# Ledger of designs, part 121: miniprotein binders against a2bj90

Target 1, 235 residues: a2bj90
Amino acid sequence: MSRSARRKTSALNTVLRVVEVFASIQGEGPFTGTYSVFVRLAGCNLRCPFCDTRYAWSLEAGKPLGVEELVEEIARYEPSLVVITGGEPLLQRHPLNSLVEGLESLGLRVQLETNGILPAPARDEQLWRVYHVVSPKDVPVRVPGAKLHPSWVDYARATGRAWFKFLVANEQHVREVAEYVAKLGIPRSRVYIMPLTPEKLDMKELLELHSRIASLAVKWRLNFSPRLHLLVQLP

## First folded at step 11 (miniprotein)

Design u50
Fold by ESMFold2-Fast, scan of step 11:
Formats: C-alpha cells, sequence, structure tokens
Structure u50 (fold): chain B 235 residues (1-235), chain A 115 residues (1-115)
C-alpha cells in the first residue's frame, strides 16, 4: 500500500475525543474578530490554577467522533477559521493530523491552540501547514510541569505560522515575558500578551484590565490579545 | 517628559535589536553580528548618558543607580566582544561574550520596567 493510500484509510478510521463544537468569534490572538468554529478536544497534560475549561481536562470528557463526521459538522458552519483547542489538542496528534488534512481539502483555514509542551509539527505532518498559537505556561504564570518545547521556536522561524501568547497580570509579568522570548529567540513580532483574568470580573473590571495590559503592550512594543468573547459575552 | 519619551523609544528599540542579534549570533557564530552589537552598545552608552542627566535633574536615585549599573554591564560586554573578535576560535571567549551581552539586555529590561 502506498503512503497516500495509507493516509486515506487512516483518515476514514480515525477517531477524536471531542468535548464540544460551536460557532463563535475568535476572541484571542492574531485572528481576533474572525467568524470561527471551535473544536474543543478532550485531555490536557497540565492543571493550570486559572483554567476556565477544567471540564475538558479528562479524555473521558470527550465523545468519540470520526474524522469524516467532524469535518462534515464543521463544514456546515461555513467558517472563515477552524479553531482546534482543548485541553491540549496534541495529545490526540495522529487523528488531529487526519482532521487537518480533511479540513484543508475543503479549503478551510485551521488554527491550533496549544500549550507547547509537546513538540512542534514535523515537515511530513499535515499540522506543519496550519497556523499555531502557542500559549507557554512556564512563564510568567509558572504552572507546574509546563515547559515550552524548543522545537516551537524553530518552527515559528522556519514557517512564520506560529505565534506565542502569554497570560500577564502586571508589568513584572511583561518584563519576564520579554526576557523569556529574548533568551529563546522568539521574534517579538510573533509575541502576544493577553490579560490573565481571575475568577469572574464585572464588565468594568474586565475592561480596565484589558486597558492596562494593552497599554503595557504598547510600552513594550509587543502585540496585544484581548479576550474579546468575554467583553462581548460570547462563548 | 517629552525628552524622556524620545529616549525611551530609542532604548526599547535597541533592547529588542540587541536581543535578536545575540540570539542569531548564538545560532550562526557570525562575527558581523558581534560587530553590530558593538555599534548598538556605543549608541546605548550615549543614550544612557542623556538618561542619567534627566534622572539627576529629577533626583531619582533608583533610576540613577540602574543607569550606572547598565553602563558597567555594557562596558563589560564590549570588552568581551573585543576578546571574542580577537579569539573567534576560543569557545570560552565566545560564551563569555554571549553571557555578558545577555546581561546587558536583562539590565535594559529592568531599566524599561522602571521607566
Amino acid sequence: as target 1 above (235 residues)
Amino acid sequence: SDELEELYDEVIDIAWEMADLIYEFRKTGDLELLKKFMELAEKLIKIAEELLKLAEEAGDEELIERIRELVKRIEKAMEAAKKALENPDDPEAIEEFIELAFEVVEYLWKLIEKL
């Protein structure tokens, strides 16, 4: 059997553990404001204390869905962007590559959101060809067990298809991010700082936090990511 | 404050440029990058002298101390750069330069946080 034939049979028989599929606006990162379908995969290799999607931590939180069925469901929304998130999507790497192949065959733009602990895509993976927003959890938020895999920096520089999005609460955090990205060689043009939102803030507090972090982004010459969905009260 | 704003713009731009140059030098060993670092270091010293004058006029003792410490780190990094240029096959000289050059960036970030 040829590699192409093997890829086709793998896609038809591949299953993903999916928590939810829904349409919304991408509220974060370089594609903020884009009409998107979100695919939340189950399972995570971290237990972040600030996590707002704790319901996705377990693989058992996901229902098994075939890649073909999932592609068809996503396509019905006619999205400008497919956002694959989780948990940690790279925990389901093999079926995820099959999903990406199916979505790209329909001309759909794909963005993966990952904590970056697992290695970046290799050149022979379908994941090599899509966009990645990497959210390191070692700096500044210091989540136990988190460490960015160094291959993500090489991937970002080689492809221009990765950005790094950091949760920050104050200026000390922004300085730590600046130091971190300088040491790792992450281009500042690929760096976003985003408000670390504690518990449930009221709308005034949420807007004030966004304003403060955005001001720091300007001061430090970094990109700013809002949490737009929180501001406009979308999922 | 307008004077400080203009100097700030130069400082933050140099900080990012130095960070990128150090990273590229670590990857390539290209001595032309080390020469570019030296040019940025000389420019940074002139800016630091102007910032020091403004800090002294404002009586900001903490800012004065941060600027003086930054200048010392720049001077050390420049000496290490000269040694590395004269001894490009010496891995110890190269590593010493990288470490000291990155200390310049670290002290720049600390200065920027204060500004």
Scores: ipSAE 0.408, ipTM 0.797, lowest interface PAE 3.2, mean pLDDT 88

Design u51
Fold by ESMFold2-Fast, scan of step 11:
Parts: sequence; structure tokens; C-alpha cells
Structure u51 (fold): chain B 235 residues (1-235), chain A 115 residues (1-115)
Amino acid sequence: as target 1 above (235 residues)
Amino acid sequence: SDELEELYDEVIDIAWEMADLIYEFRKTGDLELLKKFMELAEKLIKIAEELLKLAEEAGDEELIERIRELVKRIEKAMEAAKKALENPDDPEAIYEFIELAFEVLEYLWKLIEKL
């Protein structure tokens, strides 16, 4: 569809509050190592004590950008993957669905990163058709207000397009994750454990932590997510 | 030891298989899944007995206690599964089994953490 024709549709004439758009390598989750464009949306419904992106917590941190304009900006990078993150991107659900529609129309692969507090996509949403990495903050890290919405388990089982990524510091955390996913019915194959990285780790400590958590992933038969961007010093 | 590694591999595999069976049973009510649970539980008891011998040889009192506690939970869950199989139209028998089956997983995860 032409640019003029797109401007005539209400679905593409919505506004998102955007903190930043940048190219990097996806460092986490099932698409680790993929050349990606990151779209950080403003606003978050949590205040995690370990949060690395506190600058995105407020909606005021984001500049208003039209969906059509944002799609064009993303497309210029020619990415293998578009990572929509935040804050919590589902706080801007309506214009986010319009963004996803625009990106999919260009054949771009989309991954959403979400804390999973808000409901999973419904079948009539554009978000139903894209990939989701859900990062529950209720277990093991116990962030107040962080209860996972149960619809995410149903969505994952129905579509095969959601994975669950848990921050862990030690084996007790991994055991708590195993208990949690078993109770909720999250398939083991959809579970990633990822190092909970303190801010002051040097590179040797960071690598040693990755090694320990990776070893626990093997022991517990779970998938491992690195924080690759930290190891290779990319954004 | 090689023996401990082999026993561990069986334990962790049974744990995840039990987790999947409990979820599927809650979803479908398929009584064949209860029979499968009983088979896994019997196998797990035999493995637990072998782990107990190794723990006793090592003098690991904490591991001995975790194994004994797990076996008690398995026995209760197997009794509940048998009752549910004999009374398939009794929702209380079904729910009691599900509760006890999750308790087996709880103690199994605690054992795995120690291994």
C-alpha cells in the first residue's frame, strides 16, 4: 500500500510514546544473536529494583511518534527482527496493534518483550500473530504487583509464539521457577532462565555468572538465555 | 559417580514428565494419564530407594530426610490415584489426587535442588 493510501486509514494514524529506536543484536531469549531494531516504548506498570531502563518508566520519557512515521524509521534499518520493548509496551496496546500491522505488511518479524501482567493477545489483535517473550516478575524476584496474567499460558500453548524468561541468581531460584511453571502448566520447552546481573559485575564475574546459570539450565533441563549484549558491550 | 549421574537423569526426566501429566490430566480428565502417573511413581520409588542407599553410604542426613519425605508423598499420591481410578465420577477423589500429585512435584523439586 502507498504512503498516501496508508495515511487515509484510522488504524495507521495512531501515536506511540517512544523513548528510543536503535539497531543492535538481540542479546536475550530465543532469538539471541539476531540483527534487530529495538523500539523502546515509554511507561511501565512496575518499578523493579534491578531495572536497567529506569529512564523509560514514565510516559513523559517518550516522544509522540505516528505509527506510519515509526514504521518508516524501523524499515530503514532493514532488520531481521523488530524488538518492541519498554517499559511495558502493552500499556500502549491500541497503537501498538497498529504498529505491528504496519511492520507485518512489510514482511518484518516482530518480537514483543512484556512483563505479562496485562492479558495476552486475543485472536482478533495483530499482536496475536507475532512472537512474545514474557518476563514474569512475580517468581523468583517477587516484584510487588507483578502477577502474571493466566491468559499467557493459554496463548503460549495455543500458538507456540510465547516463551517465558526468568531472572535467576542461584539454584534456589531455578527450583522456584520449576515449581511455578509446573503449577501454571507452562511447558518446559517454553522456559528460559537468565542471569540476574548485579550492576557492579566486572567481565570475569559476568562470564562466571553466565557459566553457573547455564550449568543450572542443563541440570534442570531448561533453556538458557544469556545477556549477550552485556558480554559484547553493545546497547 | 556414574551411578548417581544415571539416577539423577531418570529423576529429572520423571519430574518433568509428571508435571506434564498433571497438567494434561487437569485439562482432559483422561484416566489413562493417572495409570501413567502410577507407573512413573513406582519407578520413582525404586530410584529413590537407590538414592537412599547412596545417601546413607555418604552419611548425608539432609539428603536422607529429603528422600524419605518424598517417598511418603509418592505413597499418598499413589493411594489417591488408585482411589480416583476406582471412583472416576467423584470430583473430590479427583481433586485430592491433583493436590497430592503437585505435592510430589514440590518434594521432588526440593530433592533435585539438593542433588
Scores: ipSAE 0.588, ipTM 0.867, lowest interface PAE 2.3, mean pLDDT 89

Design u52
Fold by ESMFold2-Fast, scan of step 11:
Structure u52 (fold): chain B 235 residues (1-235), chain A 115 residues (1-115)
Amino acid sequence: as target 1 above (235 residues)
Amino acid sequence: SDELEELYDEVIDIAWEMADLIYEFRKTGDLELLKKFMELAEKLIKIAEELLKLAEEAGDEELIERIRELVKRIEKAMEAAKKALENPDDPEAIEEFIRLAFEVLEYLWKLIEKL
């Protein structure tokens, strides 16, 4: 990437608060099925009632790791994709840009998972060059304090590197998502609906929920994201 | 296939330059950036014409269609840029340009995926 090389700056001696690093299969979004290393960063700016990673809410849940050490740990897995998630990873924006720079220097493909409350990357950030899956929590799930920053729509259109993934429980939620993305001018090709999974579904209930939401995706001409890791019982 | 590889690199470089320029224009409102957009759009049309000739020689109907759609979007965006330059105090003309400029990027990324 000549453009990436021209704009690169080095700041690899910064510190991130990291909850966990592990290998798994990406179970969600446009890269479903990809062998991935997950990097869960600490801290979150929301308190979603359906959150399955409440242990990552506090910044103190993360252990300090230098960017250089973290890049080396990730590289040992030889992943097809590095998934940076959390909490909300953009809360650690400055050292996160340094992490991305280090990972890209090794030719690793990076995907960020974000709630989209904080602004999208600026063109002078290393984060501008990686993939983003944005999970708005204002529609349809209406989490208090959640509002998608409008810069994410501009970023998606400018770069082609963002998708929008919405948690849905029923057809009314899908209708609200369709209206929301139409109003914002988000192309349907960049929209995923994903099952909102209640706590402690059995495998039959989980599969039935996936089937219902997938059928709604076909009906409404939207993309479908499974939660594949739940179906195959991976972390 | 050296010709296709060279054109591919040029398309990617222009896509990135165009993205940076549109983003900066949205942040600053600097009308000089609209003139730079038009210069990049003219270069992109020239490259698209070269790609179209190669696609026609290869008989790649899908690639031909993607190139034609891209050129159509570029022409619309250039006309919107001209209107915004002529009406700098009209927020509707400026927003229409921004909308169409991002459509150029969308179709450009669709073309890059096919190449």
Scores: ipSAE 0.000, ipTM 0.256, lowest interface PAE 13.9, mean pLDDT 84

Design u53
Fold by ESMFold2-Fast, scan of step 11:
Structure u53 (fold): chain B 235 residues (1-235), chain A 115 residues (1-115)
Amino acid sequence: as target 1 above (235 residues)
Amino acid sequence: SDELEELYDEVIDIAWEMADLIYEFRKTGDLELLKKFMELAEKLIKIAEELLKLAEEAGDEELIERIRELVKRIEKAMEAAKKALENPDDPEAIEEFIELAFRVLEYLWKLIEKL
């Protein structure tokens, strides 16, 4: 086949590398408590020390799935929310836009979870019209190379479809978050603080950590995100 | 403690309002926002004076110094705001105000952490 003919038959924008698809309850962020289907995409541009999904870091961890097949699989769950997560979903930006188009055509609500290193959606992308939970890793957790792209602040203010979720362990972290969002112009109403949970916490310690961070959220006039799935022992 | 809770509520509300004003000013250059900053700064100084009285009654010398330092930073930022209002076409005057205004927020956030 000639190069031109091969390009015309290319499936480059219609295949995603998918780690897992499963139904659960969204445990985090502005849609906490919502019956959701989670689509974990493979590949990540960070190697966070506290990462609980290290199995998704490599693109090779994902199985290739066509967008149409994935849309059909998701639709069978009849979810109230489709959560597209993974390592970093925006690494597969082009086929992701196609997936979002397919899901929106069925009237499904879509939320993307991203580290915010890659730029926010442009107005001509399908991703412009869905919800985004951005989890910066530069503050307070200081992951090397994890600088938030400034376009996310403009996107959040323009659309009202982005929130910023920060992992925090103590009050000093909350102050650092307050300083960070003030300097970047992230509105307080778009900010969530969430407990940074170590791997070896028992249920009592987990609840106590949630209680402390929730109290700090009230004190600092910020929104609180639990890790509800951990508390109720769901995936 | 009820009095201190009320003062805290005013401080945290002003801090977030100042943050929003500084951001909007950086994006728009709207000089009316500098006037609003001045109004918030004057209100914050009055609250700081009340917090200072409580700190003096408690004999907390470190807290007294921090509150006085915050007031000095606020006064410096207000002077920079006046210069920016007098010289709206001077990018150095505008940049100086923005830098000093964020420094006020940094000291204010540190005070809030202790409260």
Scores: ipSAE 0.490, ipTM 0.829, lowest interface PAE 2.9, mean pLDDT 88

Design u54
Fold by ESMFold2-Fast, scan of step 11:
Structure u54 (fold): chain B 235 residues (1-235), chain A 115 residues (1-115)
Amino acid sequence: as target 1 above (235 residues)
Amino acid sequence: SDELEELYDEVIDIAWEMADLIYEFRKTGDLELLKKFMELAEKLIKIAEELLKLAEEAGDEELIERIRELVKRIEKAMEAAKKALENPDDPEAIEEFIELAFEVLEYLWKLIEKF
């Protein structure tokens, strides 16, 4: 096989399970307001062969797409930012590194959204070079089994390419976040607090919640993340 | 009052500076960071004394108690820091200091929350 043909075949065998690809505005974190293309990755557990009907929905949510084809689809949007999100993108770490390499070759800026349970990128990964918004589920709203991998703090301090985004409902939550980041050594300049939004808020209530959390961010010397897409009714 | 707000602004700034010093000290063992912690602790005691005076004038018994508890924790952390400086190769002395230093931050954050 020629080098060119082998290269193409390898790219086609490197597939990502993709739920959706769409253009929108990044509504959260350090790149709020940026015209972005969102790539939502799926995760699937196929360890129960006799529970096929149980996994049917999960499989339908994630379409296998070749990295090369996905790069081309993303490029057609001409985005200022590529946001890779999903359940947990790092579950598909190997093909994700290949995707990042392809996107960087086109000069596209890449941001990963992750829960931080899996380790931060190593220096030899393409993921080392891109931006990461880490959303720990340890604090303040504890999710059972969630624990931030300590390598994310080292990565953030070494590269300046990671931020930590926390959902908060009140000032007690902000204090818990301050205590958590202080103990882990996360610089406050890398910390965002974001409104924890209940599903049934009207627009006035949503704006009032944003105002309250933003005021707390000022008081506590932390960064504020809106949920802008909710305010402007975009995906 | 404007005076109270200014003092709380200093407390918040010192709390974040202390947090970073404790983390760096835990990573490096650099005794110069421990000395800087002592300087911040002394400054925080002076601010606490001013806050206590304002709390007493306002008759805020909850705030008075919180400030007094904070001062006790700062004094304990300062004693642990002195012991660690005298025994830099003693992991027990180092660990005791780090534990008490984080306790100071806990009480600072709780004080800030109530404001």
Scores: ipSAE 0.539, ipTM 0.850, lowest interface PAE 2.9, mean pLDDT 84

Design u55
Fold by ESMFold2-Fast, scan of step 11:
Structure u55 (fold): chain B 235 residues (1-235), chain A 115 residues (1-115)
Amino acid sequence: as target 1 above (235 residues)
Amino acid sequence: SDELEELYDEVIDIAWEMADLIYEFRKTGDLELLKKFMELAEKLIKIAEELLKLAEEAGDEELIERIRELVKRIEKAMEAAKKALENPDDPEAIEEFIELAFEVLEYLWKLIEEI
């Protein structure tokens, strides 16, 4: 079967449970500052106590949308980047691969945000070709049930298309991240530390926290991710 | 303080070099990487000796103790590396080196956290 015929068949029979689709600026990770469309998929395999998107935890929170319809909706925004997030997007792996194929056919750049519990893409998946920001929850925040799948390290080293983003509150957390990535073989150049923002920080507190974590990133030779959308009050 | 900061910068750089080296060795079993580890370990001991002099001048008893403990861990890892080089087909010697090498790295990270 040709790739075009296979894509058409997938689009007709493939449905994603989608919580929301909206345009904003990517506030985090290696593509910070990029005009993006965010596609939030329903369902999650974790229950992080610091989660900002608890409304997406249930698969039933998502509306069923066909891949073809979703691709057309995304394309209308003319984004520089499509950010597929959730919940945990890899819970809907099969239709997600079809979505990625459709988006790539339009020349759109795709970034997936994942907790990394489920395996990294295989070479024969459409997901192999896109960017991944993996947010491990086993260190330093120690969410119950979290464990990074080892295939993500192999994928990152083989493709250069994965980065690892860690929520940190203090220098002890940064040290734990350094230990973790060294033990797993994650190159430091692929590591971002990002402020763990408690609920209800005022703008001064938020900026001070960003400054502290950024300084630690410099000291420890790691990359820094802001939470830019919080600073500029975008969704 | 500029001298102290430069020494700590070297420690951080060596720690990341050691991390990459341990990973590659664990993946490939390349004995040449053990020789590179020995070179980095020797360089780290010289830096630790300089840090120890500065800690002694400052009267920082806790830092003195930590640096001395670091040197002991490095020496143990170097002995394990040498044993692995002499017994390359011994999986216990290889595993002992890997464990001790990661212990050196973890101790370095803890030292860096304290500065």
Scores: ipSAE 0.469, ipTM 0.824, lowest interface PAE 3.3, mean pLDDT 88

Design u56
Fold by ESMFold2-Fast, scan of step 11:
Structure u56 (fold): chain B 235 residues (1-235), chain A 115 residues (1-115)
Amino acid sequence: as target 1 above (235 residues)
Amino acid sequence: SDELEELYDELIDIAWEMADLIYEFRKTGDLELLKKFMELAEKLIKILEELLKLAEEAGDEELIERIRELVKRIEKAMEAAKKALENPDDPEAIEEFIELAFEVLEYLWKLIEKL
């Protein structure tokens, strides 16, 4: 088969709709501070009122990129971590598994950011082997349609490769998170609380909010996630 | 005060221990976990008695009410635990305990929120 025909067939079978690819520092979750390449996939199954990336909601916002081409682009950055985010990356599950396979073949560490509505990876998926940061949107922020799939709790307990990251504005939200994780059996050690940041905070307000939520994390014996990229003004 | 800080530390530790215990019991049905719950509940009541004394000295009527409400929930959960231990083959007795045990956690965390 010609090189062109092979590339076309690969693109039809393993194509991702990609909004952007960029290098930055992971600002959130268990890998905060890591030099990363971010791959933002198009499409989302939620419409969160606090969403910072509304431009990624539609699949049409993404340009079609072949998995092999995307792997090569990512590898050029020589990242310590590849962060696959979006909208909701699991909406493109089939080509996403192919992307993960390509990245693992190069020895690259992969983290997926997901809202957890779609099921956790099965053992026969490439996604089973990578890290997942699950951001439930049913509690405390109560986004309509945002029910966490129960398989994520089983996956986290079985593999140790999932963490749960919750947006919180105040202590009532932290208490609701504690209640939620207890009821579902999510281990406390896998739970992060992160400031829910309004769009127009100045730097003083942003620091004060971070300080307040971090203090609540200590008080409630939970892990704290900053939004470091906002504090250091990186994308 | 140093006393309040120590009591708070004990409350939060018991809350997370109870959470894990209730979840494991729901998954395994291990009756030894019901006995451990009873032991934690007795420890919790003792801590709440000390906290109640501090709340009364401070004149904190809202805190007094929250403590008394939580104690009532604990007593109901302990009674349900005893019933489940006496009737291990009764799914209704087991489910009643699980529901009441989660109510104890709910009211305990609401109390912790106010501290």
Scores: ipSAE 0.394, ipTM 0.789, lowest interface PAE 3.5, mean pLDDT 88

Design u6
Fold by ESMFold2-Fast, scan of step 11:
Structure u6 (fold): chain B 235 residues (1-235), chain A 115 residues (1-115)
Amino acid sequence: as target 1 above (235 residues)
Amino acid sequence: SDELEELYDEVIDIAWEMAYLIYEFRKTGDLELLKKFMELAEKLIKIAEELLKLAEEAGDEELIERIRELVKRIEKAMEAAKKALENPDDPEAIEEFIELAFEVLEYLWKLIEKL
């Protein structure tokens, strides 16, 4: 089938509801410090009490954008990494696969941030080929309705393209993370602990919290994720 | 103390290795992984004996209690491991071992939190 006929057939999968597109530095996870374009998709299947992006919870918060238009906009930034986040981006799985296909055709590296409630990519999805940072919300901070889909552990072990990032406030939380990943078979090398940051911290308190959680990461032999963008005052 | 720090390093390394072995054993049923778990369990008992002596000298009753509870769980898991090795085709014996092995990890993580 021609590309034109294929595009017409996939018309229903070519629109994403997008909250914002902006350039920044990836502040979290395995790609911390990378010059990135962030694509925030609308809609979320959770209502986390500590959520920083409540404005993206509703699907109506997003403007409909065509995949081709979005790819062109992203490409103009010449990013080292495209970070697709939300809300929960897998709620828009079908058009998201089309976006990933377009970005990969340009040689762009893609990272998806997901809560992991919806299943991991299947081998025939374009999403199978990109990086995933999974943020389970069932441990240690229990969010109602949050349950990691077991396919994410299989995906991580099969591909080496997923990491698991946990919000922690204290050592008890780190222990609960250790128990959780041990039971699920998540390799510790793919586990990040990250400071759970309350909204009203001054810079001294923010640095102290980062120092405490980083020290716990060393003690427990886990990886540490900062929230670098908060420390350097970037979005 | 330097001695406590060295014991801590051994304990955390054993904990993560045990976690790996239990998960892989559950996935594959490879009895060699169960034998490796038993070797680590025996090493952990010796480390627990050293930690118990230090805890008693320090008068740390909470640490003493956590060490004693861990040792009890290790003994139960090792007994279950022997039964599973003798009865590798018995799914109940295998599941009992896996459950008790994860209990060893639970109590080991609680001990590490205190250390």
Scores: ipSAE 0.570, ipTM 0.859, lowest interface PAE 2.5, mean pLDDT 88

Design u7
Fold by ESMFold2-Fast, scan of step 11:
Structure u7 (fold): chain B 235 residues (1-235), chain A 115 residues (1-115)
Amino acid sequence: as target 1 above (235 residues)
Amino acid sequence: SDELEELYDEVIDIAWEMASLIYEFRKTGDLELLKKFMELAEKLIKIAEELLKLAEEAGDEELIERIRELVKRIEKAMEAAKKALENPDDPEAIEEFIELAFEVLEYLWKLIEKL
């Protein structure tokens, strides 16, 4: 292969379709409260009825950005954490591995948010070395087509770098999550329950929902994830 | 009450320990895990008996029924575990135990939901 053709191929594999890049506080999961840069990638393989980011569903919603340019943009924020989210980031797996390589070369900590339908990282991927918050959509919320790939459980047990975050509205949902993780062999310590927030809750209702789900987390010996950004009115 | 809180702590701990044991047994086929299951099942029956007394004193018919349903599943799973230990080369006996053991967890989670 000529050097020119090699550069052209490399450039094609180092372009991501990006919806938005912004600084905020991580409001969810094991890194709640961390100063973060969010990178929202375009495209999703699900159509969840409760989805807050429907604007990211189409791949065409994303602007093409080179990995090197994106790494430089992220680095300017000097974040404690880079959160790669979407849509479904693993739909852009090849350039995503290149992005992770660039971010890690700068010593930046990376977390991926994924629905877990696509396989977990293989040991030879850059994605193997970063943190993953997997949000299964088959239980309890029953999104059509949302089956967790079994490799995520193996990845979590092998690396200790994956957690499973479930949307719950009530105690019946928490019980269904307990049944689900027991059958799949997901360790309790890697499980988070998070309030399923319907549209049009006022602040009092939102706080009451958080309080109820947090109480259930204590009762069931599970971890609790708030939706802190909603409570403090950040993006 | 302090007594109910202590019993609840034991129940939820046993539930998560049983979940782990059943998963590992399904993955490995390690018969020593069946013996550990039997130990937890016996402990759970004793706790269920104490919970049943409290439910009867409170007149909580729904809780009484949940406890009785759970005990029946535990007894069946223990019988299946014994059969699997006596017939370790019988895949039907092993599979029957796994199915009944997960059924114990299902009814245990339903009991926890009501507690």
Scores: ipSAE 0.609, ipTM 0.869, lowest interface PAE 2.2, mean pLDDT 89

Design u8
Fold by ESMFold2-Fast, scan of step 11:
Structure u8 (fold): chain B 235 residues (1-235), chain A 115 residues (1-115)
Amino acid sequence: as target 1 above (235 residues)
Amino acid sequence: SDELEELYDEVIDIAWEMSDLIYEFRKTGDLELLKKFMELAEKLIKIAEELLKLAEEAGDEELIERIRELVKRIEKAMEAAKKALENPDDPEAIEEFIELAFEVLEYLWKLIEKL
């Protein structure tokens, strides 16, 4: 089938399994502090021990929503940024491309959060045109089955629309991240390190962890991502 | 500590510059990048000599050992780079250089962790 015929046919798949839609502040990555609508899609291809959103792991956790209805719901929030997250949103790749098309038609900025196991967008996908924050889980946290698809590095270098965000607990983890990004050719300027937060930290411990990881980011010449929503107690 | 901070700034900048350079060389095969690697390696050896003096003054045996191990890997990588430049059509010489260049980065990152 030609690319044009395939693209026209793909537009007919318009249902996503959605766990939740809510307004908040983006607390992580390059758009930290932005008024955002979060769209959490159901289903995940990993089972991370530190996962805060285990309720989204199953596809059955999501309610079927039409792309058109979801676009209208998102638009009512008048967000500066639409954050599409999951589970793993690329598991619903076909209707996700349709959602992105609808959101872009309204001039909305879109960011995808992904574990990067599935391939990066191709040039003929609507997803090619939006921002991506890729969270590899093979290093340093060593989640079984987690391997970054190499196409993400090519996508990042070609488009300037992908960043790589790593969960770190200590300096050894930061060194492992440096080794990993050097081996794969990920540009330093597109790397964020972010605190790996245990479930039961008080606010003082949470701030001290943020301070420590931020200090390591300065030392290693990497970008720092807070978990701002945790510090200000938002979803 | 001001002198150590200045040396640290040079070390971390060289580490990231070497990282990008090895990636580009692997992608393009551009032999001019091997010459740039050798220039960075020479700068790194001079910085390592200054760091070694500071480590010796401080009696930091662990730091002394890490610096000496790094210098050994740099010397081997530089020899491999020269061999690859002299034999640009030898794929084994190219592969040996890439492997040794990543070993330099490995030991450089370990040194940075201690600094």
Scores: ipSAE 0.515, ipTM 0.842, lowest interface PAE 2.8, mean pLDDT 88

